# Ledger of designs, part 93: miniprotein binders against Mucin-6 (MUC6)

Target 1, 185 residues: Mucin-6 (MUC6), of Homo sapiens (Human) (q6w4x9r395to579)
Amino acid sequence: GHCSLEGGSFVTTFDARPYRFHGTCTYILLQSPQLPEDGALMAVYDKSGVSHSETSLVAVVYLSRQDKIVISQDEVVTNNGEAKWLPYKTRNITVFRQTSTHLQMATSFGLELVVQLRPIFQAYVTVGPQFRGQTRGLCGNFNGDTTDDFTTSMGIAEGTASLFVDSWRAGNCPAALERETDPCS
Below, E stands for the ipSAE of ESMFold2; O stands for the ipSAE of OpenDDE; V2 stands for 0.75 times the mean of E and O plus 0.25 times the DockQ between their complexes.

## First folded at step 21 (miniprotein)

Design be9 (from aa11 with K56E L59A L63E; at its last look DockQ between E and O 0.57; V2 from the best seeds 0.76)
Fold by OpenDDE base, look of step 21:
Structure be9 (fold): chain B 185 residues (1-185), chain A 98 residues (1-98)
Amino acid sequence: as target 1 above (185 residues)
Amino acid sequence: SKEEKIRKLVEDAKELLEEARELFEEAKRLAEEGNLEEAERELTAALYALWEAIFELRAAAYEAGDERLAEELERLAEELLKLIEEVMRLYVEIEREE
């Protein structure tokens, strides 16, 4: 499964459902029992312009019981708040420079993350087949059905992205703004 | 109505593509003139436009209801991805010169 966060505000789920939102919060991209140590991948969005409707991805966070790896747009990689030199390796995670503009986080448990640092901060999430039907978050549920990708953290399927996205906030943040992405909506 | 909305998405994408092309050309000019900072700004703007265009196409594809149409729209999106690659190549080149 491939999930992408592109253009600052565009998301494509594992099931290839595209949507957009504008929010300034940390959101859960991926939770799954397949991630060890209660792992979760999160996305940090912040204001990118003058208007509150101008928001963009500024960091990606992998959080587990053991690690808090942050890859931010300033190219600083931290784990548990400490800056790390690349390549950085933990027990089952390696972060390294892929190109001049890209970092990669490789794992032993079927999660891969590629981050484009500049000029637009973007993230690409790849999960193995073992994750099928076992994911939740902004990247969807990876079950081959796009119609239920907007399932909230409470298990409610939403028709629009706003409530869906808001349900996956990791903290108290303003409500996400939504633009029309579905001609039928 | 659905078809009209899809058409609008495609039209929007096309407009964004044209904008991106203009920005890209301007960036090239600026880079040639040695104005690297401004070139980077234009390239960045071009990328934003392209990604938005890609999104519009993907959204249209999602709503198409017709597999053939959806595939065509996705193909167009892929073509835009190629342009993104070109833009990024120039970006990296400029970055190396700085």
Scores: ipSAE 0.849, ipTM 0.925, lowest interface PAE 0.5, mean pLDDT 94
Fold by ESMFold2, look of step 21:
Structure be9 (fold): chain B 185 residues (1-185), chain A 98 residues (1-98)
Amino acid sequence: as target 1 above (185 residues)
Amino acid sequence: SKEEKIRKLVEDAKELLEEARELFEEAKRLAEEGNLEEAERELTAALYALWEAIFELRAAAYEAGDERLAEELERLAEELLKLIEEVMRLYVEIEREE
């Protein structure tokens, strides 16, 4: 299964459903029981400063009970806040430079992440067949049917990308539209 | 109306491709002149246009479903990926000069 985050704001799910969104938050990209230690892959978006995309991907985070690996557009890889030289290896995870513009995170548990650092920060998620029907998040549910890929964190299928994406926000991300458009609170 | 949506998506993709080709040619001229920072900005703009064009084609293929048209739209998107490779090669070449 393949999921891609390209062009600053475009996503293609494991079931090949394309969509676009704009937001300035951390979002759950992939959750699955196939990821050890309650692992999740997260995507961080921020304002881009370019006219082609209001917001863009700026970092990808792998988070588990043991690790918080951050790969960001500043090209510094950290684990639990500590900068790491590449290649960086743990028992189950290896991060290495694939090319001058691309990094790869390979794992023993069927997750592969390739990050293009520049000129546009992009991410490519590959999961093994054991993940079929066992994923949640922005990459969809990987069940072979695109009609329910917009399933929210509460398990409700939505017809619009924005409601789906907003449901997968991680942590406390203020609702920018409501705060910016309501001068009388 | 499904056919109209697909036609609009494909038309938008063609316009973005034309824009990207113009930006790529301008970037080549800027790089030849030694204006490397501006060349990189033009290459980046070309890539944004190409990714949006690919998105339009992927969206059109999604609307076309399991038709022969969906296969052709996916093939066109793959052709745009080859152009992205060309743009990326120049980008990497310019970065190495810096």
Scores: ipSAE 0.791, ipTM 0.898, lowest interface PAE 0.6, mean pLDDT 85
ESMFold2 (binder alone), look of step 21: mean pLDDT 77; pTM 0.699

Design bm10 (from bm1 with Y8W E10I; at its last look DockQ between E and O 0.92; V2 from the best seeds 0.86)
Fold by ESMFold2, look of step 21:
Structure bm10 (fold): chain B 185 residues (1-185), chain A 85 residues (1-85)
Amino acid sequence: as target 1 above (185 residues)
Amino acid sequence: SMKRIRVWIIVEGDPEKILEASDKIYEIAEELGVEVFVYIREEDGKLTVVIWVEGDEEKVKEFVERVREILKELGAKVEVEEEEL
């Protein structure tokens, strides 16, 4: 399964459902019992560019009982708050530079994360077949049906991306309003 | 040097009521200068709220004490795991 976070704010779920949102917050991308030690993948969005209502991806976080790995726009990789030189390895995770512009987090438990650092910070999440039907979060539920990919953290299917995305907030998120027009136009 | 610790607070109860308290939980975190996440997870078909907090040991312990009080008033069941970073 493939989930992507592209352009400042576009998401495509494991079931290939595309949507866009704007918000300044940390969100749950992926939860699954297939992730060891209560693991979760999170995405951090912040205001971007010159528009007050535009936001873009600024970091991806892998959180578990043992690790808090942060890959951010400043190209610094940390685990549990400490900066790490690449390649960086734990017992079940390896983070390395895939190319001059891409980092990869490979794991022994079927999760792969590729982060494009430049020209735009983007992320690509790949999960193995054992995750089918066993995912939750902004990347959807991976059940082969796009009509319920907007399932909230409470298990409710929504018709709009906005309500779905809001339910997956994982941090204190100030109000962020999309500006309908560019004031410089 | 000041110790940093991490605490996982696993909360069972009505997730909607617990999440309604999240604004107060975030206020406490900001006051104390600790990093916090609050989110729902599913375990064995059951929804629980996770409150993850990290920071200076004294501040995190005060956070946990104040949050436990809020959760007690909601009738929630709480498991706490503390670890030193």
Scores: ipSAE 0.819, ipTM 0.910, lowest interface PAE 0.7, mean pLDDT 87
Fold by OpenDDE base, look of step 21:
Structure bm10 (fold): chain B 185 residues (1-185), chain A 85 residues (1-85)
Amino acid sequence: as target 1 above (185 residues)
Amino acid sequence: SMKRIRVWIIVEGDPEKILEASDKIYEIAEELGVEVFVYIREEDGKLTVVIWVEGDEEKVKEFVERVREILKELGAKVEVEEEEL
């Protein structure tokens, strides 16, 4: 499954459902029992301008019992609040520079993250087939059905992205705004 | 330098009610200067609320105690796990 966060406010789920939102919070991208040690992947969005529509991804966070790995738009990688030099390796996670503009987080448990640093901070999440039907968050449920991707954290199917996205908040923030636009258009 | 710790608060109960109280939780976190995440997790078909908190040991401990009181009033079951950073 491939999930993408592009263009500052566009998301494509594992099931290839595109949607757009404007929020300025930390959101759960991916939860799964397949992630060890209560792991979760999160996305941090912030204001990029003065208008409500000017929002962008500013960091990606992998949170587990042992690690809090943050990849920031300024190319700083931290674990548990400490800056780390690349390549950085933990027990089952490696963060390294893939290209001049891309960082990669590789794992031993079937999660891959590629972060594009420039010109726009973007993220690409890949999970193995073992994650099918076992994912939750903004990246959807990876079950091959796009119509139920907007399932909230409480298991309720929503028709709009805003309510769906808001349900996956992990921080104190205002409600997200929705614009249904095809990122491929 | 003060010791830094991470605490996981696993909350069982009505997730909606717990999340309604999240504003207070965030206020406490801000007051104490600790980092906090509050989110829902599903485990074996059961929804739980996770409160993740990190910061100076003394501040985190105070945070945990104050949050416990709030959660107790809501009738929630609370499990706390502490990790040293």
Scores: ipSAE 0.869, ipTM 0.938, lowest interface PAE 0.5, mean pLDDT 94
ESMFold2 (binder alone), look of step 21: mean pLDDT 86; pTM 0.858
ESMFold2, look of step 22: ipSAE 0.810; ipTM 0.907
ESMFold2 (binder alone), look of step 22: mean pLDDT 86; pTM 0.858
OpenDDE base, look of step 22: ipSAE 0.860; ipTM 0.936

Design bm11 (from bm2 with Y8W E10I E42T; at its last look DockQ between E and O 0.93; V2 from the best seeds 0.84)
Fold by ESMFold2, look of step 21:
Structure bm11 (fold): chain B 185 residues (1-185), chain A 85 residues (1-85)
Amino acid sequence: as target 1 above (185 residues)
Amino acid sequence: SMKRIRVWIIVEGDPEKILEASDKIYEIAEELGVEVFVYIRTEDGKLTIVIWVEGDEEKVKEFVERVREILKELGAKVEVEEEEL
């Protein structure tokens, strides 16, 4: 399964449902029992210009009982608050420079994250087939059906991206603003 | 103390009531200068709320004490796990 976070706050779920939102928060991208140590993948969005419609991805965070790995638009990688030189390896995670513009986090548990640093900070999440039907978050539920990809953190299917996205907030932040053009709402 | 710690607060109860209290939880975090995430997780088929907090040991411990009081008033079951960074 593939989920993408691309410029202009565009998201494409594991079931290929595209949507857009604008908001300045940390959001749950992916939760799954397949992630060890209570792992979760989060995305951090912030204002990238002078208007609310100019929000963009600024960091991706992998959080577990053992690790808090942050890959930020400043091209700095930290684990548990300490800056790390690449390649960086833990027992089950390796972070390395894939190309001059891309970093990769590879894991032994079927999660892969590729971060484009330039020209625009973007992220691409890949999960193995063992995750099918076992994901939650902004990347959807990976069940092969786009009609319920907007399932909230409370398990309610929503018809709009904004309500779905707001339910996955993980930080102190305002609700995502409605946008005129949401291709999936 | 200059030591930094991380605490996981795992909360079971009425998730709507607990999430309505999140504004106060974030206010306490801002007052104390600690980093907080609040989000819903599933565990064994039921919804739990995770309150993850990190920062100066003294401030994090005060945060946990104040948040436990709020959660107790809501009738929530609370498990607290501390990690040294």
Scores: ipSAE 0.807, ipTM 0.906, lowest interface PAE 0.8, mean pLDDT 87
Fold by OpenDDE base, look of step 21:
Structure bm11 (fold): chain B 185 residues (1-185), chain A 85 residues (1-85)
Amino acid sequence: as target 1 above (185 residues)
Amino acid sequence: SMKRIRVWIIVEGDPEKILEASDKIYEIAEELGVEVFVYIRTEDGKLTIVIWVEGDEEKVKEFVERVREILKELGAKVEVEEEEL
């Protein structure tokens, strides 16, 4: 499964459902029992301008019992609040520079993250087949059905992105705005 | 320098009531200068609310106590796990 966060406000789920939202919080991108130690991948969005529509991804956070790995738009990588030199390796996670503009977080448990640093901070999440039907968050449920991707954290199916996205917030933030557009158009 | 700790608060109860109280939780976090995440987690069909908090030990401990009191008033079951950083 491939999930992408592109163009500052566009998301494509594991099931290839595209949607757009404008929010300025930290959101659960991916939860799964397949992630060890209560792991979760989070996306941090912030204002990039003065208007409500000017929002962008500014960091990606992997949170578990053991680690809090943050990859930020300024190319700083931290674990548990401490800056780390690349390549950085922990028990089951490695963060390294893939290219001059891309960082990669590789794991032993079937999660891969590629972060594009420039010109736009973007993220690409790949999960193995063992994650099928067992994912939750902004990346959807990876069950091959796009129509139920907007299932909230409480298990309610939503027709629009705003309430869906808001249900996955992990911080204190205002309600998200949505524009249902195809990021490929 | 004060020791930094991380605490996981696992909450079972009425998720709507707990989420309604989240504003107070965030206010306390801001007051005490600790980092906090509050989010829903579902495992094996069971819905829980996770409160993740990190910061100076003294501040985090105070945060936990204040939040625990709020959650008790809501009739929630609370489990707390502490880790040293």
Scores: ipSAE 0.818, ipTM 0.919, lowest interface PAE 0.5, mean pLDDT 94
ESMFold2 (binder alone), look of step 21: mean pLDDT 84; pTM 0.834

Design bm13 (from bm1 with E10I L19M L47Y; at its last look DockQ between E and O 0.89; V2 from the best seeds 0.84)
Fold by OpenDDE base, look of step 21:
Structure bm13 (fold): chain B 185 residues (1-185), chain A 85 residues (1-85)
Amino acid sequence: as target 1 above (185 residues)
Amino acid sequence: SMKRIRVYIIVEGDPEKIMEASDKIYEIAEELGVEVFVYIREEDGKYTVVIWVEGDEEKVKEFVERVREILKELGAKVEVEEEEL
């Protein structure tokens, strides 16, 4: 499964459903029993301009009981609040520079993250087949059905992205705004 | 320098009611200067609220105690796990 966060406010789920939102919070991208140590992948969005529609991804966070790995738009990588030199390796996670503009987080448990640093901070999440039907968050449920991707954290199917996205917030933030647009258009 | 710790709080109860109280949790976190995440997890159809908190040991401990009081009033069951950083 491939999930992408592009263009500052566009998301494509594992099931290839595209949607757009404007929020300024930390959101759960991916939860799964397949992630060890109660792991979760999160996205941090912030205001990039004056208008409500000017929002952008500013960091990606992998959070578990053991680690808090943050990849930020300024190319700083931290774990548990400490800056780390690349390549950085933990027990089952490696963060390294893939290209001059891309960082990669590789794992032993079937999660891969590629972060594009420039010109726009973007993220690409890949999960193995063992995650099928076992994912939750903004990246959807990876079950091959796009119609139920907007399932909230409480298991309720929503028709709009705003309520869906808001249900996956992990911080104190205002309600997200929705624009249903095709990121490929 | 003060020791830094992480606490993982698993809260069982009505997740909606617990999440409604999250504003208070965030306020406490801000007051104490600790980093906090509050989110819902689901396992086998069971929904729990997770409170992830990190900071100076003394502040985190104070945070945990204050949050416990809030959660107790909501009738929630709380499990706390501490990790040394």
Scores: ipSAE 0.877, ipTM 0.942, lowest interface PAE 0.5, mean pLDDT 94
Fold by ESMFold2, look of step 21:
Structure bm13 (fold): chain B 185 residues (1-185), chain A 85 residues (1-85)
Amino acid sequence: as target 1 above (185 residues)
Amino acid sequence: SMKRIRVYIIVEGDPEKIMEASDKIYEIAEELGVEVFVYIREEDGKYTVVIWVEGDEEKVKEFVERVREILKELGAKVEVEEEEL
């Protein structure tokens, strides 16, 4: 399964459902029982250049009981607030520079994250087949059906991306804006 | 140089009611200078609110006590887990 965060505001779910939103917040990308130690992947969005309402991805966070790995736009990788030299390895996670513009977080539990640092900060999430039907978050539920990928944190299928995205906020932040059909976005 | 801790507050109760109280929870976090995430987790059909908080040990402990009082007034059951890092 593949989920992508591209172009500053675009998301494509594990079931290939595209959407976009604008918001200045931390959101849950992925929750699953397949992630050890109550793991979750989060995305951080902040205001971006061209207009007051535009936002873009600025960091990806892997959070578990033992780790808080942050890969950010400033190209610094931290775990639990401490900067780490690459390659950085824990018992079950390795973060390394894949290319001059890409970092990779590989894990023993079927999660892989590739982060493009430049020219635009983008993220690509890959999960193994054991995650099928067992994911929640902005990346959708990975059940082979795009009609319920907008399932909220309370398990309710919504018809709009903004309601779905807002339910996955993990911080104190304003509601997200849906711009999927706006030609000016 | 000051000790920092990370705490998970696991909240069982009405998730909508608890999430409506999150504004006050974030207000307390700002007052105390602690980092906080508030989100919903699901396991086996059960939805719980998780409050992740990290910061100076004394401030996090104060945060936990104030938030515990709010949550008890909402009828929620609270389990607090400190993470060893």
Scores: ipSAE 0.774, ipTM 0.887, lowest interface PAE 0.9, mean pLDDT 87
ESMFold2 (binder alone), look of step 21: mean pLDDT 84; pTM 0.834

Design bm15 (from bm1 with S22A D23E L47I; at its last look DockQ between E and O 0.88; V2 from the best seeds 0.83)
Fold by OpenDDE base, look of step 21:
Structure bm15 (fold): chain B 185 residues (1-185), chain A 85 residues (1-85)
Amino acid sequence: as target 1 above (185 residues)
Amino acid sequence: SMKRIRVYIEVEGDPEKILEAAEKIYEIAEELGVEVFVYIREEDGKITVVIWVEGDEEKVKEFVERVREILKELGAKVEVEEEEL
């Protein structure tokens, strides 16, 4: 499964459903029992301008009981609040520079993350087949059905992205705004 | 330098009521200068609210105690795990 966060406010789920939102919070991108130690992948969005529509991804966070790995738009990588030099390895996670503009987080448990640093901070999440039907968050449920991707954290199917996205908030933030736009258009 | 710790809190109860209290939880976190995440986790049909907090040991401990009091008033069951960083 491939999930992408592109263009500052566009998301494509594991089931290839595209949607757009404008929020300034930390959101659960991916939860799964396949992630060890209660792991979760999170996306941090912030204001990039003065208007409500000017929002962008500013960091990706992998959070577990053991680690808090943050990859930020300024190319700083931290674990548990401490800056780390690349390549950085801890237990079953490795963070390294893939290219001059891309960082990669590789894991032994079937999660891969590629972060594009420039010109736009973007993230690409790949999960193995063992994650099928066992994912939750902004990346959807990876079950091959796009129509149920907007299932909230409470298990309720939503028709709009805003309510769906808001249900996956992990921080104190205002409600997200929604714009239904095809990121490929 | 003060010891830094992480506390993982699992909360069982009415998730809506717990999340309604999240604003107060965030206020406490801000007051104490600790980092906090509050989010839902679901496993086997069971919904749990997770409170993840990290910071100086003394501040985190105070945070946990204050949050426990709030959650007790809501009738929630709380499990707490602490890790040294």
Scores: ipSAE 0.835, ipTM 0.925, lowest interface PAE 0.5, mean pLDDT 94
Fold by ESMFold2, look of step 21:
Order: C-alpha cells, then structure tokens, then sequence
Structure bm15 (fold): chain B 185 residues (1-185), chain A 85 residues (1-85)
C-alpha cells in the first residue's frame, strides 16, 4: 500500500484516492494496530507563503510510547527533541540518507517512509499487506474501496476532503480548505 | 527538577464533547509551556481521545491535574500513563 504527500498539499490514499487540502496543523496520517506501542504517523503542514490560504508539508512525525521521531524540512532528524546523526537506529526503526535529497525510515513492522527534502518537501508512505483494512487517517483505510476513504476519526464517511481532514487534526488549528475538487466528489 | 516527561491521557466518554474542551486544554498547555497533541484513536471498535503531553515534569504534572478536573466534569473516564524516555 502507497500513500503520498506531494507539493500543493496533494494527498493520494492507500486506495489511490487523490485529494487536496490546505491547513496549518498536525494531522494523523496513519494509525493502525500494526504499529507497535500505539504508533502513529503524523504530518505537519504550515503556510507556504504563496497565498493567504496555501499550505505545504513541513515535517513528518512518527510517534509511539517511547519515541517522537521528527523529519523536518530543515533536514534535521530528531528523536524526543534530540538531533541524531544518520544512520540513526532504534530497536525497530532505522533512519538513513537514501540519496542527497531523500531520507528513508525503515521499520521492522511493515512501515516505510521516504522523505524528499528537496526541491519540494514531500513524503511517501509504504505499508505491507498486513495493514490492509487496518489503517485510519489521512492515508485512508486501505480496504480497496475509495468511497469510504474520507472516513472521519469518529467513523463518519464524509463527501468532502476538508471535513475529513479536519477530523484528523492533532492540534488546535483552523479548519482546512480545499482548492481543487476531488475527482470522486 | 529539570526532568522532561511524556504523559498520555486516554479519555473515554463522548468524544465530541471531549474535543469541544480541547481549546481550553490547549490554553492550559500554552500557559504552562508544555507541548500537547489532542487526537482520536480507535481500539477494538471503541473511540478514545488521546491527550499527549510532554515537557518539564513539574509543568506536565500540573497540566495533567488541571485537565483531569475538566474531564471529570464531562463525566469522562480517564487513564493516565507516564512514559519513560
């Protein structure tokens, strides 16, 4: 399963449903019982400076009971607030420089994250087949059906990306906006 | 102490009402200088609101006490777990 966070605040879910939103917040990108220690992947968006409402990805966060690994657009990797030399290894996670412009977080539990640092900060999430039907968040539910990928954190299927994205906020933030209609809406 | 700690507050109750209290929770976090996330998690079909907080031990403990009072008034069941970093 593949989920992408690309320039212009575009997202493509594990079920290949594309959408766009604009918001200044931290959002739940992926939750699953397959992630150990209550793990979650989160995406941080902030103003892009292009317009009053435009936002862009500025960081990706892997949060678990013991770790808060942050990969940010300034190319610094931290765990629990402390900067780390690459390659950085925990028991289940390795973060390393894949190329001059890409970092990779590889895990033993079927999650892989590739972050493009330049020219545009983008993220690519890959999950193994054990995650099928067992994901929640901005990357959708990975059930092969795009009609319910806009399922909110409370389990309600929404017709618009902005309502769906707002439900996955992990911070005190304004409501999200969308600029281009999802092809499925 | 200058020790930094992380606490998870797991809240069961009406998630919509708990999230309505999130603005006050964020105000307390700002006042105390602690970092906070408030989000929803699902476990075995049950929706739980999670309040993740990290910062100076003394300030985090004060945050937890004040937030527990808010959540008690909402009738919510609260489980608090401190994580060793």
Amino acid sequence: as target 1 above (185 residues)
Amino acid sequence: SMKRIRVYIEVEGDPEKILEAAEKIYEIAEELGVEVFVYIREEDGKITVVIWVEGDEEKVKEFVERVREILKELGAKVEVEEEEL
Scores: ipSAE 0.788, ipTM 0.893, lowest interface PAE 0.8, mean pLDDT 87
ESMFold2 (binder alone), look of step 21: mean pLDDT 83; pTM 0.818

Design bm17 (from bm1 with E10I T48V; at its last look DockQ between E and O 0.92; V2 from the best seeds 0.86)
Fold by ESMFold2, look of step 22:
Formats: structure tokens, sequence, C-alpha cells
Structure bm17 (fold): chain B 185 residues (1-185), chain A 85 residues (1-85)
């Protein structure tokens, strides 16, 4: 299963459903019982650059009871608040430089994260087949059915991306009022 | 003087009511200078609200105390777990 976070807040779910949103929060990207120690992957979005209406990915966070790994737009990698030199390894996670422009977080539990640092900060999430039907969050539920990928954190299927995305908020954020009145796919 | 701790507050109850309190929870976190996430997780077929908080030990403990008071009014069941950093 493949989920991507690209450009101007474009997301493609594990079931290949594309959508776009304009938000400036931390969101749950992926939850699953397949992630050890109550693991979750989160995405941090903020207002970007020249465009007044555009938001972009600024960090990806892997959170568990043992780790808080942050890969930031400023190319800094931390675990539990401490900067780490790459390659960085725990018992089940390795973070390393894949190329001059890409970092990779590889795990023993079927999660892979590739972060493009340049020219634009983007992320690509890959999960193994054991995750099928067992995911929640912005990357959808990985059940082969695109019609219910917009399932909220309360388990309600929505027809629009904005309500779905808002339900997966994990941090305090200002409302994206203007962008919510113009929903996209 | 500055020991850092991480605490999980795991809340069972009416998720809608608990999330309505999240604005106050974020306000307390800002006041105390602690980092916080508030999100829903599925656990054993039930939805729980997780409040992840990290920061200075004394400030995190004050945060937990104040948030427990809010959650008591909602009738929620609360488990508090401190993690070794």
Amino acid sequence: as target 1 above (185 residues)
Amino acid sequence: SMKRIRVYIIVEGDPEKILEASDKIYEIAEELGVEVFVYIREEDGKLVVVIWVEGDEEKVKEFVERVREILKELGAKVEVEEEEL
C-alpha cells in the first residue's frame, strides 16, 4: 500500500484516492494495530511561501511510546527532541540518507517512509500487506474501496475531504475558513 | 531543575464531549509551555481520546492535574501513563 503527500497539500490514499486540502495543523496520517507501541505517523502542514492560499508539508512525525522521530523541512532529524546524525538506528527503525535529496525511514514492522527534502518537501508512505484493512487516518483505510476512504476519526464516512481532514487533527490550529468553503477532491 | 517527562492520558467516555474540551486542553498546554497532541485512537473496538504531553516535569504534572479536573466533570475513565525518556 502506497500513500503520498505532495505539492500543495495533495494526498493519494492507500486505495489510490486523490484529494487536496488547505490546512495548517498536525494531522494523523496513519494509525494501525500493526504499528508497535501504539505507533502513529503524523503530518505537519503550514502556510507556504508565495501563495497566500497554499499550504505545504513541513514535517513528518513518527510517534510511539518509545520514539518521537521528527523529519523536518529544515532537514533536521530528531528523536525525542535530540538531533541525530544519519544513519540513525533503533532496535526496529533505521533512518538514513537514500540520496542527496531523499531520506528514508525503514522499519522491521512493515512501514517505510521516504521523504523528499528538495526541491519540495514531500513524503511517500509504504505499508506491507499486513496493514490491509487495518489503517486509519489521512491515508485512508486500505480496504480496496475508495468510497469509504474519507472515514473520520469517529468512523463516519464523509463525501468531502475537508470534514474528513479536520476530523484527523492532532494539534491546535487556526481555522482555514476560506479554503473550507471551496472543497476539492 | 529541568527534568523532562512524557505522559499519556488515555480517556474513555463520550469522544464528542471530550473533544469539545480540547480547546481548553490546548489553552492549558500553551499557558504551561508543554507540548501536546490530542487525537482519537481505536483500542479493543472502542474509541479513546489520547492526550500526549511532554515537557518540564513540574509543568506536565500541573497539566495532568488540571486536565483530570476537566475530565472528571465529563464522567470519563482516565488512565495516566508516564513514559521513560
Scores: ipSAE 0.811, ipTM 0.906, lowest interface PAE 0.7, mean pLDDT 87
Fold by OpenDDE base, look of step 21:
Structure bm17 (fold): chain B 185 residues (1-185), chain A 85 residues (1-85)
Amino acid sequence: as target 1 above (185 residues)
Amino acid sequence: SMKRIRVYIIVEGDPEKILEASDKIYEIAEELGVEVFVYIREEDGKLVVVIWVEGDEEKVKEFVERVREILKELGAKVEVEEEEL
């Protein structure tokens, strides 16, 4: 499964459902029992301009019982609040520079993260087949059905992205705004 | 020097009611200067609310105690796990 966070406000789920939202919060991208130690992948969005529609991804966070790995737009990688030199390895996670503009987080448990630093901070999440039907969050449920991707954290299917996205908030933030995905983008 | 700790508060109960109290939880976190995440997880087919908190030990402990009181009033079952950083 491939999930992408692109263009500052666009998301494509594991089931290839595209949608757009404007929020300024930390959101759960991926939860799964396949992630060890209660692991979760999160996305941090912030304002990038003066309008409500000017939002962008500013960091990706992998959170578990043992680690809090943050990859930020300023190319700083931290674990548990401490800056780390790349390549950085801890247990079953390795963070390294893939290219001059890309960082990668590789894991032994079937999660891969590629972060594009420039010109736009973007993230690409890949999960192995063992994750099928066992994922939750903004990246959807990876069950091959796009119609149920907007399932909230409480298991309710939503018809719009805004309520879906809001249900996956992990921080204190205002409600997200919804826009239709531009098919040309 | 104050050491930093991380605490996981796993809350069992009505997740909607617990999340309704999240505003207060965030207020306490802000007041105490601790970092907090509040989110729902599915564990063993049940929904739980996880409160992740990190900061100075003294502040985190105070946070936990104050949050426990809130959760107690909601009748929620609370499990606290502490990790040293």
Scores: ipSAE 0.873, ipTM 0.940, lowest interface PAE 0.5, mean pLDDT 94
ESMFold2, look of step 21: ipSAE 0.808; ipTM 0.906
ESMFold2 (binder alone), look of step 21: mean pLDDT 85; pTM 0.848
ESMFold2 (binder alone), look of step 22: mean pLDDT 85; pTM 0.849
OpenDDE base, look of step 22: ipSAE 0.870; ipTM 0.940

